# Designs tried in a protein design chat: VH-VL binders against Nuclear factor of activated T-cells, cytoplasmic 1 (NFATC1). Part 5

Target 1, 183 residues: Nuclear factor of activated T-cells, cytoplasmic 1 (NFATC1), of Bos taurus (Bovine) (p98201r389to571)
Amino acid sequence: PSLPALDWQLPSHSGPYELRIEVQPKSHHRAHYETEGSRGAVKASAGGHPSVQLHGYVESEPLTLQLFIGTADDRLLRPHAFYQVHRITGKTVSTASHEAVVCSTKVLEIPLLPENNMRATIDCAGILKLRNSDIELRKGETDIGRKNTRVRLVFRVHIPQPNGRTLSLQVASNPIECSQRSA

## First folded at step 1 (VH-VL)

Design c2 (framework fv_ciduvectamig_arm2)
Fold by ESMFold2-Fast, scan of step 1:
Order: structure tokens, then C-alpha cells, then sequence
Structure c2 (fold): chain C 183 residues (1-183), chain A 123 residues (1-123), chain B 110 residues (1-110)
């Protein structure tokens, strides 16, 4: 079975399952360019980092949580043209992650482990601002999108079902302002 | 159920401003899922997209390079319409002018068109 | 001259299939899957037949289909009918966030 496209709208709950952002990211985060070096991982307002949990999953098999950077102000939630998730590693990062690319969108793959109650602390994700020369504009996105500095963190999980089907869930964070100024 | 109704002068003299209005029913000119475009058609140049206006928290315009220095596409939210202003016209601007909606989020096609207005630029 | 290249005319007999090509560059047709096709009868505004290469709006016959390979998009009309006699225009999104059109193709149903 093929996984849903990243612009496909998915529920946050279905049957016994709910994918929930337990701790929201702070409302602003300074994104970085590759040449600037990392600005660190996205933080939560009260300190620490965002956290995501899958509720209702009682199986012993780990799942993979996908994270990408989505639009904040568009009618439909889709991958952001101007921002990408950036993998953060180092001594202070407790959560393992792996990068994948889906249709030119970077996706961070994070384990959801039964031993952690299917909860992940998102201390491994930063936000990268793409250079104007690297941006492939979708129809309806103009130079104005480069001035649109608001994003959402978009999380997905794909849950294998006993009948051989895959059930997919998605949840998006509150908007995050990524400009260098609070505008 | 969207309808676009065009109005404006059909004869314009060289060096003057061409002005057309497109009245919208069945949708809002400030709809955040649409853009409102002007397209013209002439025997010599075929179909040409001229420009669009659209609302996304604020108003935006995009214009074709060939007309960018002479064109304005303006919304009027109180009358639910938008207008084309094309300055310093020449006989080459003689064409059938259409207004159209670029529908939905990706704004990559025209799903509704006005009836068309033949504008002749002649002395 | 138009930005996208279409044949000036094509013809076919009722029941046959015909294909109209639309050729651009890597900055328009080749760079994006945002190609649309329009049918225009005499003294009428164009009507959308296909968008995003192959998607069909509600009410458009399944006889109309679209594809793209490299810098060339194609409209295929199967089971030609007399009412298909019209002008057909392709359009594409560009890397400059503008739209460009082809020169149009006159379809004659013999």
C-alpha cells in the first residue's frame, strides 16, 4: 500500500487511536540558513521541547513518527515551500532521528517506542530557511511566500492494522513565527 | 455557480488608459482560495495572461512581464468586483479581454470566465 | 508567437482518437505538473477541460485525457464527436509565478 501524499488531509484520531501534541512548540523560533549554522532545536514555551504521543496503541511493535514543516496560513495544510525540517544531533539531544526526502520535502523519522508509552520528545528538530534560488514555487505561491515566515510542525504516524491495511494519522502544531524579528 | 460579468468602454484611443470591470457573484473577491485574473486574446498573440489580484491576509498582485509597467489589477471589496487598468495603450492592445477566476489553493487553472469584452484601440 | 508550442491544426473522423501536443521548457511545462487545457467554441469563452496535467473537472467527458513527458504535455480526445470541433489551448505555470499559453490548435472533425 502507498502512504498518503504529504498534502493529503488526515485525521488526528480514528478508532481507538489519537495522535496528540502533548507539549506545543513556542510561538517563535529563529530559522537558520545552512551557511549560518544551526539555531538549535525547536523549544517549548515553558522550557524543554515539544512532545508527541500516540494514544490507544497497545501493540509491542515500534512505529515511526514522521515530522515535516507545513504551512500555517494557507487554507490547506501542506509542505512549506520556504522552510524545511533540519535534523539536530549532539550530546544534548536525547531523541534519535533519521532524514528522508519525500517529493522534495525533508521528513524527519523519529521512533515511537512502546517502552516510552509511544511518546517522543522532539529535541532533534530545527527549522531551515531555504535560499531563494533553491525554492521551487507551487502554483499560487509567489515572492510573498518568502515573506510568509509562519510554519507548523506536522506529525504523521502510519499504524499497521490486523487486516493488512495501514491507518494514517496526522496532527499539526500551533503556528510558529520563524523570522529574525517578532513581526 | 460563480458568475463573472464584464463591463467597460470598448473603444480606447492610443496613449489613453484601458479600464474594464469584472463583477463577481457566487464568490467573494477576497476569497482566500481564489485569485482573480485578466486574460486577453488577439489573432497575432493568441491568449495572454496579464495579471491577478488575490487576498491572503493582505492584497497581492502578480503581473506578466510584457505589461508589468502599464498594468494595475485592483479589487473592490465593497462592490465585489475587480478592475483592469492598462496605461498608454497602443493598437497592439486591441484584443478580446476576459476576466477569470483561478480556483482553489494551487491557483493553476481558470475555472470560471467572464463573457469577454472586445476592446479596440484606434483613433 | 506564443510561449508554448502547439500544432496549428489537427483533424480526425468521428469515432477516432486524436492527440494535441503542447511543448515548453524546463521552466514551465517540464518544471511543474501545472498544465491545463481549454476548449473554445466560436464566440465563446474558453472552458477548462483538464488541469494539473490529467485531472478532469466535474462534467468533462472521460474521452478527454492528459499526459506529460519531459517538456511536452498532450491532450488526447477519444471517440471524436462533431461537437469536439473547436480550438484547444494549453497553459502552464512558470518559474516566475506567471501563466503562459500555447498558440492554440484548431480541431476539425471531418
Amino acid sequence: as target 1 above (183 residues)
Amino acid sequence: QVQLQQSGPRLVRPSQTLSLTCAISGDSVSSNSAAWSWIRQSPSRGLEWLGRTYYRSKWYNDYAVSVKSRITVNPDTSRNQFTLQLNSVTPEDTALYYCAREGWELLDYFDYWGQGTLVTVSS
Amino acid sequence: QSALTQPASVSGSPGQSITISCTGTSSDVGGYNYVSWYQQHPDKAPKVLLYEVSNRPSGVSSRFSGSKSGNTASLTISGLQAEDQADYHCSSYTSSSTLVFGGGTKLTVL
Scores: ipSAE 0.000, ipTM 0.470, lowest interface PAE 13.5, mean pLDDT 84

Design c3 (framework fv_ciduvectamig_arm2)
Fold by ESMFold2-Fast, scan of step 1:
Structure c3 (fold): chain C 183 residues (1-183), chain A 126 residues (1-126), chain B 110 residues (1-110)
Amino acid sequence: as target 1 above (183 residues)
Amino acid sequence: QVQLQQSGPRLVRPSQTLSLTCAISGDSVSSNSAAWSWIRQSPSRGLEWLGRTYYRSKWYNDYAVSVKSRITVNPDTSRNQFTLQLNSVTPEDTALYYCARGYDILTGYYDAFDIWGQGTLVTVSS
Amino acid sequence: QSALTQPASVSGSPGQSITISCTGTSSDVGGYNYVSWYQQHPDKAPKVLLYEVSNRPSGVSSRFSGSKSGNTASLTISGLQAEDQADYHCSSYTSSSTLVFGGGTKLTVL
């Protein structure tokens, strides 16, 4: 069973299942460059951090929630050329995470546990701004600028089915404005 | 705007292979939001789903148990179409055959057919 | 023999409400919320009326509604109109990764 490519469009609900962002991220987050210190984890619009829940899943097996940084202003949702997810660790982080790379895109893997009602608090994710030199290999992308500073948090879950297939769901956050400089 | 146009022989002799083609316009046979099915209808059996093909990162096929041993549903990306091959036909395969698009399907769930071909009456007789 | 059981026929008068049942097993209708309903007029291909038990595609009248209880899904048509006279088919996904249909119900508007 192969997993869908990150640029493939997926539904947020299918039959009994729905992957939902219960608490949206703030509309503004200052992404950091590698040379800067981390700007910390993405904050919620309602205070605290974003949360994501898979509804309709009644099995006892944990699943993995994937998180990557996607486009906001493109007609199609796909991995962002200029931003990547950054794993945040530390004493105040309550949610475990692992970093993976899928076709040059960083993906954060977060457990969805039945004992937590398949809900995860996203206090482990920041946003990294790639250097201009790092994005030149993605030649199809044009013009670094303010129009390319908006992102979405993209969450995926892959649910094994009794027939041996995998049901994949995806939900994207509201747009987040990232690298605007304070003037 | 999305349309399915069927073609193929309408009379097939017992033991031969039934072959039908469904040409797609307004969508791609390799669209990741679609699956492409064959469904037949007879007075004695009503509607009967036969099988489907769909592309995600590779091609997948699913077939009804009753026909699995003698059916192939095959995509053709160069001509934007898909075909039905049904081997060793009997008079019981006489039916109106439809091709159809299942929308927002990823793993065989949520199989709602929103676009149908015009139908092809296939008679299996000597 | 159809996998899902529907009544062969149902009738009603204009303005009345009618309900068509679709009964399967725990491995199809009862096991999943993936039931669709189709309307078919004579000599035409079926048209999707409902999907995922109760969701209505754009352009389908709100007079058509769906529900499910246990192994039985139901299509209800309220405010019955002459143009509703047609065959109605249910379908469901199965635990074998296949799709099955009911035998169809002929609706007569008296």
Scores: ipSAE 0.000, ipTM 0.470, lowest interface PAE 14.1, mean pLDDT 83

Design c4 (from c1 with heavy chain Y103R Y104G D105Y S107Y Y110E; framework fv_ciduvectamig_arm2)
Fold by ESMFold2-Fast, scan of step 1:
Structure c4 (fold): chain C 183 residues (1-183), chain A 124 residues (1-124), chain B 110 residues (1-110)
Amino acid sequence: as target 1 above (183 residues)
Amino acid sequence: QVQLQQSGPRLVRPSQTLSLTCAISGDSVSSNSAAWSWIRQSPSRGLEWLGRTYYRSKWYNDYAVSVKSRITVNPDTSRNQFTLQLNSVTPEDTALYYCARDRGYSYGYEFDYWGQGTLVTVSS
Amino acid sequence: QSALTQPASVSGSPGQSITISCTGTSSDVGGYNYVSWYQQHPDKAPKVLLYEVSNRPSGVSSRFSGSKSGNTASLTISGLQAEDQADYHCSSYTSSSTLVFGGGTKLTVL
């Protein structure tokens, strides 16, 4: 059995389960280019960082929360052409993470642990802006204006079922403006 | 053996509330392995799932978007039954209404036992 | 109209095989392996024939089989019998955590 493609539309609630963003990211984050120094992790408006929780899961096995950068203004949610998630590490980062690549999209893998009530603090994720030289842009994409500077954080979890099937859930954040405009 | 028995009114006027009851035997309405759904059938719309209730450490409900603002599906553990309440009915709510056991989640999303059905007519 | 597309009617003779299609989108049939099929005889409640595309409940004949390709699920009835004359309904789980049904197919055994 394979996992759903990243442009696949998934529910945030199914059966006893709900994947919920408890603390939303700030509406603005200064993304960095690959050649620039890191701009740090995405923050929440009240201080601290976004948090995500899976409700309704009562098993003792940990799960993996996936995070990628998605579109904000497209009709359908899909991976963003211009932005990628960036793994942040350091002494002040409390949440472990690993980087994977799925069909040219960077995906950050974060543990959801039963001992933490299946809640993760997202203090390990920044946003990287790709340069045009690294993007094979189709006609029209470069002219989208504001739509090309807004992103959403997209979270997924895949829950193994006792019948051998996998139940997949997805939730997307409020839009984040990533332009160089000051906060 | 699981059995579902339905009751409730058959004739309802527009703008009134439809109320139907489904009595369960052979299983518990609070069973952790089941959910309890309402489904209706009409010639114009075919089969249409309306909503469900289920117990997993606490009670949950899921509802179809088309009826979400008007529908409540409620369990009654003391009588081992669950009810459909549909507010502000219109002639478009005329249908044969079924209750069913939903084996969602760990079991897939199928209905393995059905009630006998209740014909509901909404007319002036 | 129904969320999933089925032919309104199909017919066959005893001993033949018939197939009923159920077409949806990538947000339901194409996205999940939670497709079920129900048989409904006149004046009776539907009865589950297949769940999760191809699984048979205990007591359902092996003459009933299911498959899925892309956005289309199919029910095949082999060795058609007079008792198979009924309405057949497909259902699918959706990306909005709801369930939807097809319009139903009337099978006539000639």
Scores: ipSAE 0.000, ipTM 0.482, lowest interface PAE 14.0, mean pLDDT 84

Design c5 (framework fv_ciduvectamig_arm2)
Fold by ESMFold2-Fast, scan of step 1:
Structure c5 (fold): chain C 183 residues (1-183), chain A 126 residues (1-126), chain B 110 residues (1-110)
Amino acid sequence: as target 1 above (183 residues)
Amino acid sequence: QVQLQQSGPRLVRPSQTLSLTCAISGDSVSSNSAAWSWIRQSPSRGLEWLGRTYYRSKWYNDYAVSVKSRITVNPDTSRNQFTLQLNSVTPEDTALYYCAREYYYGSGSYDYFDYWGQGTLVTVSS
Amino acid sequence: QSALTQPASVSGSPGQSITISCTGTSSDVGGYNYVSWYQQHPDKAPKVLLYEVSNRPSGVSSRFSGSKSGNTASLTISGLQAEDQADYHCSSYTSSSTLVFGGGTKLTVL
C-alpha cells in the first residue's frame, strides 16, 4: 500500500494546495448505536451541513475525499476507538458516497468534482457509537475512559503528481460532542 | 513584499458606476493561494466586505448579498490588477474603499486579510 | 447596522486587561471557528491580530488572545499599553461563503 496509514500525521497545506473545512460541523451531534435508528447526518450550526473544499487544484480530473471519525484529545490524531462514520442515503441527500474499511475503520469516500470547484457538501455522514464490548473484542481497547465522547471529522485527499507520486492532505474539524444528551 | 496600490475617481454622481482599480505587486492576481477582495468603511456601517475574485481551476466571484445585484469584481491578468464596479450608486455608497488580499496561512487555517491597499475615499454627490 | 455586535467603546489603564466582545448568530460566529480580529490606528488600514478565533500571526504580541463561547467571540488585551489605543474590528465567515464585520470598538487607554 502506497497511501499513508490513518494515524499518520499529514499537512492540510502543501505547495499550491490546501484542504479546508469551509463550514464546520455543530459542536454537538447525538450519535446512534449500530442497532438503533440513525440520528441523521451531521449538521452545521448555520442550518445546513459541513462543507470541504480543496484549493489550488487546477486539473480537470475528479478526486476522492475520504472521511473518517478521529480523536479530539489534542494528542496524535487517530481513528476513534468508540465512534465510526455512518453513511447516510436518501432523497434529501445531495452528495454521493461510498463506504470502505481501512484497518477496521470505516471511511466514507466522497467525490471532489472540478465542476463544483472541488467543494463537497457533507450531507451524507452520520456518527455511529460502538458498544464497549465490541470495542474490547475487536480492538483490545480495555482502558478507554467513559468520558471520551468527543470526536473530530477527519478529511483526506490524495492528489496524483506529474512525477507519479501522490501528495496527501488532511484536515480535522472542530471537536464534536457525541453524548446521548445535549451538553 | 506584497503591495496593493489603489486608483480611481474619488467623486461619483448618483446613479452612475463607481469604478476602482487595485494594482498588485509581489504576487499574481491568478495566484491559487490568494483571493482578492473589496471592503469599504463608513461611520454609519463600519467595515463592510463587498466581494472577491480568485483563480483556481477557473475564475470565481463571491459577493455580499447587500450589493450582489449591482457589483462586479474583475481580474486582469495582463496588468496584474483587479477592479471594483458598483452600479447605480447612491449617497449611501460614500465610503473609504479598500482592496485587500485574503491569504492562506498555516495548516488548516482559513483566509484572513494580510495586505491592504492605501484606501480611496469615494464621495457620491451631485 | 453591522451584522456582528461589538460595544462602541471600551477603556482601561496601562497594565490592566480589557475584553471586547463580538456577538453574532449560529449562521456566522456560532456556526464556525473562522473569527478574525483587526486593529486599526487613525488614518491606517486595518491590521490582523487574530485569526480562527485564537491564532496569532507572526509578529503579533502574546498580550492579544481570543476565545469563543456560543455565539460570542472575545478579544482580550493583557498588560494594556498606550499604543493599544485604536479601533478593533471582528469578522466572521458565513454559510454562504460571504464575510461580515462587527461595528468596531474604540479602545481608549486612559
Scores: ipSAE 0.005, ipTM 0.482, lowest interface PAE 9.6, mean pLDDT 83

Design c6 (framework fv_ciduvectamig_arm2)
Fold by ESMFold2-Fast, scan of step 1:
Structure c6 (fold): chain C 183 residues (1-183), chain A 128 residues (1-128), chain B 110 residues (1-110)
Amino acid sequence: as target 1 above (183 residues)
Amino acid sequence: QVQLQQSGPRLVRPSQTLSLTCAISGDSVSSNSAAWSWIRQSPSRGLEWLGRTYYRSKWYNDYAVSVKSRITVNPDTSRNQFTLQLNSVTPEDTALYYCARGTYVEYSGDYTYYFDYWGQGTLVTVSS
Amino acid sequence: QSALTQPASVSGSPGQSITISCTGTSSDVGGYNYVSWYQQHPDKAPKVLLYEVSNRPSGVSSRFSGSKSGNTASLTISGLQAEDQADYHCSSYTSSSTLVFGGGTKLTVL
């Protein structure tokens, strides 16, 4: 079976498995625009970076953790139309990552390694604010949703099962305010 | 209320550097809700946007392709002003030069796509 | 040589309506809802009249309205008054994240 669409609602816990955000992101992160330099990686309140762990997985095969930017204030959690994940690289970044695009949504692919107890430090992810003009050109979006400046980090893992099926889990962070509002 | 006041030379010889200043009151040149632009006006080219400077954790500059090799737009936080420096001027640079504030529209994701306050203008003549 | 095309002049009588067009391409006016209009009286700096196609800043009369269809934006002035006599400039955001202007339109009242 194919992987679930990014707007499909998935549990964070199923059978022996639980995908958990062990360290939450800070409640505020300045997104950067395409014409600006990067604002750096999303930080945690404790001074480091968010971390995510898959519990209950006892196999020796590594898995891939997917990260995308989702809605915070919509009834259903779905990919955000106006914000995208941005890959951060450099010598201070400890976590390897790879970019993919799924139905026009940028997805960051991060290894979950058994030797690290299926835990990843998310020091490789920033948040990009798309220009509203680019959204209208690409997607035909209306202006109404553009006042929504809150996002969630959305993590997914797809676990192959012995019967050939895939079990998919998702967890979303606490909301992050991305606005650059001035008084 | 925001006011922009311009100074600078009116007559410049070809090949010299044009330097203009724009003094800001009622806002900060380092305000994260603003970007600061230079725009010129001539009969042959009409209004022409030249470049902008703005502060978002660090300073950024953007320039029109037509002048990019000759132009610097530079902020001065101590005097709350910004300057235009245009190198190697020619008679085609003769124009009325304006400084302007572009507003940062948080929800639009864009900035400096309209100008809510303008300076009074400085007439610059490039002639020998 | 301006990037956006405006008529050089337009005229009307007091109380009438006039429309000024601003035509670009799909990489500026046609691609984005970020068209602004400026009013300029002789020997004065331009003043923003409309932004984002149709939004009026506080203090701008509702007689001024804006619209866009395809690659053409339009400024309409209803109930024309003597003080409306001025130059009108359109501007658009571009796919290169720059700003371009039209050539300007001189409005004559009567």
Scores: ipSAE 0.006, ipTM 0.520, lowest interface PAE 9.6, mean pLDDT 84

Design c7 (from c1 with heavy chain D102L Y103E D105S G108W Y110G F111M Y113V; framework fv_ciduvectamig_arm2)
Fold by ESMFold2-Fast, scan of step 1:
Structure c7 (fold): chain C 183 residues (1-183), chain A 124 residues (1-124), chain B 110 residues (1-110)
Amino acid sequence: as target 1 above (183 residues)
Amino acid sequence: QVQLQQSGPRLVRPSQTLSLTCAISGDSVSSNSAAWSWIRQSPSRGLEWLGRTYYRSKWYNDYAVSVKSRITVNPDTSRNQFTLQLNSVTPEDTALYYCARLEYSSSWYGMDVWGQGTLVTVSS
Amino acid sequence: QSALTQPASVSGSPGQSITISCTGTSSDVGGYNYVSWYQQHPDKAPKVLLYEVSNRPSGVSSRFSGSKSGNTASLTISGLQAEDQADYHCSSYTSSSTLVFGGGTKLTVL
């Protein structure tokens, strides 16, 4: 593909295009371990679920919106070492998604359709916390990393250009606290 | 509920800067589910959208092509308000100016809350 | 000129249906499902009636409905009432991430 690495810093706007989070996620979401079962999809701060739109795209071809879990507290935005996106399925989920893996990072692929104004409702994404045994295998991340419980939702889109090049955009959400809260 | 209160001079001389403020109550100017617009209305041009400002991960602005070279829409988080600055005004900028909220919720809502309007006359 | 074309006026009698058109280009009305309709009574700010072509905000009567075909969006008001007499404005998102309005339509309820 020749797509940018997930830790590469990308703009949210370029030329006529802008990738925008129209509705932000809530500041808190309980992540789950694989063995605990799903904790449901990330909810919006305004009710419902987050939404993302690509503005300025007037072509008839659908695009793919990529979603992965990024860092909140690091100097540079990168894939989170301890949290992964989790695909949520079920009768109440309206948005189709597919799971891919890019350099050990789970990525959800969500359609951006011209008939929906290149807007997606993100009702298909939960947050999975990696097990302590998996984290401990990453020796450079130990202890300090286990206390890093804040993440961002990171969205990307890759727009084919008439000259054969690809224009890539990225936008990251406000931080989300993933630890359990006391009542 | 949410209210928008407009203030600013109603008379501006040609070549000067038109400056209006929209004070917000019941919502935050940095609300992730909203965008804050300026619209004007005149008999000759009807309703005309001028620009908007909104916060997601950072502040964004969009401006109408007709005014882009001389307009600024600025948020002020500390005072919970946003302003219109329109430079180098001419008599053609005489209009009733509105501020308005666009709420995104789960989809575009439309402009659901409007200020009272300010009639600005540009004359010498 | 306004960016979107609306008829200057329409009229109808109580109980009738009327339709107001809003015509743009493939870079606004035809390119996106981001059309809104506003009702404006004399000396009042506009009030949103419809958004995203056909969606109604809470409190808007089901007598107001919207549709779109190609570059033309339409507002239909069924069962006309005296209080429907007002100006009606359409707006659309554009390929430049801006908003444009139509010229407005004066509805007279006879």
Scores: ipSAE 0.008, ipTM 0.481, lowest interface PAE 11.8, mean pLDDT 84

Design c8 (framework fv_ciduvectamig_arm2)
Fold by ESMFold2-Fast, scan of step 1:
Structure c8 (fold): chain C 183 residues (1-183), chain A 123 residues (1-123), chain B 110 residues (1-110)
Amino acid sequence: as target 1 above (183 residues)
Amino acid sequence: QVQLQQSGPRLVRPSQTLSLTCAISGDSVSSNSAAWSWIRQSPSRGLEWLGRTYYRSKWYNDYAVSVKSRITVNPDTSRNQFTLQLNSVTPEDTALYYCARDFGVVTYYFDYWGQGTLVTVSS
Amino acid sequence: QSALTQPASVSGSPGQSITISCTGTSSDVGGYNYVSWYQQHPDKAPKVLLYEVSNRPSGVSSRFSGSKSGNTASLTISGLQAEDQADYHCSSYTSSSTLVFGGGTKLTVL
């Protein structure tokens, strides 16, 4: 089965379903480079971590929530050329996750469980900044990341329908500034 | 059997609001297996879907891009009906307006239609 | 213009088969299996013939069949009858959770 491309524009609600960010991320997060230690998981503006819920889903089968890092300042939402999602693990992380790669974009896969009312706490996601040399080789991009340091968390869910087809939903967070703090 | 009965003014002046009502019998406007749409038809544009309202865990609306800034589709549970309001009309909004039931909103097809209301926008 | 492209007219003789095409893009017809077909006689509201590309509502003749290939959906009417003379409209779900129609096709039974 083919899923929609990551730059495909999708609604946040359709039919009985709505994918909603219940708790937004903070407006600033210090991203890390691959050669650095992790800067930790994205935190919520209200304290704790962001949370996402699928409303209207009454089936007993779990679904998978996908998370990738998208653009903030472009007219169209698409995968960010300079930032990738990073899986955070450890004794304080409560939410299971796996990394996948879709067309050179890292995607974090998080369970949406009926026993949790199809709600996930996003305490497993950090933001990784790619090196400028890697960006130019991977994406053919000519703009250096100095000018493009804001991102959104982009969440997707794919809901199997009774007729055997798939209904896809997407929601994006408020912008997050990822630039290094210059004192 | 489901029946949809339309009512509302058939003549509207440019810049005013076009307002139509669709009364439902044989089903509930808050039915979880239905959505309630407005569609118009003109010789120059053919059939155009305008928008819909539907109840699941809460009320939802979807609107066509071309009218999104001017349109409201509202349910009225107490009278078992739904309305179309289209603001700032122009002669280009002259059309035959239908209400319709979108059966099983995830299937996106219209199984019952109202009788149609010809609305003329002129001064 | 209409969002989906249909031929303006098609004709056939009783007993023949005809096919009407409905062409969109990957964001509507090509992206989803939510294509419907409607028959409209003069001065009447449209009536659904097919939904989800090829599914037939109860009461619709098996002479009406549907298919889809890439960005094009097709309605085929076999064993044409005089009563089939009507306008035929296709519609599709879009990536914006909206619905669009084709321009309509006038079928003349000769």
Scores: ipSAE 0.006, ipTM 0.468, lowest interface PAE 13.6, mean pLDDT 84

Design c9 (framework fv_ciduvectamig_arm2)
Fold by ESMFold2-Fast, scan of step 1:
Structure c9 (fold): chain C 183 residues (1-183), chain A 126 residues (1-126), chain B 110 residues (1-110)
Amino acid sequence: as target 1 above (183 residues)
Amino acid sequence: QVQLQQSGPRLVRPSQTLSLTCAISGDSVSSDSAAWSWIRQSPSRGLEWLGRTYYRSEWYNDYAVSVKSRITVNPDTSRNQFTLQLNSVTPEDTALYYCARDLGYYDSSGYPFDYWGQGTLVTVSS
Amino acid sequence: QSALTQPASVSGSPGQSITISCTGTSSDVGYYNYVSWYQQHPDKAPKVLLYDVSKRPSGVSSRFSGSKSGNTASLTISGLQAEDQADYHCSSYAGSYTYVFGGGTKLTVL
């Protein structure tokens, strides 16, 4: 694809555009294995859920916000080897979402709509913990020996440009502790 | 139009440091939409990517494992250029060295090397 | 020794089609869809020919096409012309912000 690899470093602002997390997630969220019951969506530190907004976009066309689970303690941000985003659905979820898989990483696709000022409330995302056996089955994955429980929510947007190119932005949340131990 | 102009010594003695400079025109070395790479070419190894420097709110470097212990790629924003330093050279470092603009996966181009310098043949010999 | 395996040489006559293979591992070509091909004429720097396995930059002839199956990417040149005589290099993203290249293939148009 034309889109940047998920382990590629991207800016949060470029030209007139800035992708910003307006409401940060809480510093702690209990992740679960797929065999466990869902612990629901990631919540905000001030109550409610995280929110993300693209500033500087004046076009009338909707864009897609991508969300995946990234590393917290590495120098550069990359998809987390042990955690994946989990799509949350149900009566209380207001934000539509779809799952995609990019190079073995689950990515949640969320609409950014001009009528909502290119702002999305992230009430549709939980965090799954992968088992080591699942990680070992992935092509090219060799980080299985690393044990850590801190993640970041990583948001991307890809903005089509008049010249036919795509401008990509990324912003990462504050770290989230996913173990059951209090921060 | 982007142009990359290389300069530096073409003969280096074994155990010394190989040092090359790439001057950029038509773009900024601190552009947040590009990275700046060094690639060498030898008959025995073909093309070999060595490393890059790039600005994304702060400066980053990435290096190939094969040279990581000996290599530094540094930007110079005041002269709009970047340099390669390769320490402790051996005759195996004899190669044609290129600098290149690396768009990586940031832009929809999806490919790293869209503009190349003219190349500098560096011979490592006593 | 290069990280990706290409045949050292390939040949064809004008009007024919040829294919050049580029074989990597499950950690580069087999994992990522970020394979590029470069054309290099004598005494010139390489020029991007294909990227993202099969996409052509503006100005590149539709005679050049790319594909990937498992750990092997392929460049196919149809309707061979004399100016296609060059070296062809494949590259792949290899993770951890690094790239790897093949050894290069010399194409001779007979």
Scores: ipSAE 0.006, ipTM 0.553, lowest interface PAE 11.8, mean pLDDT 84

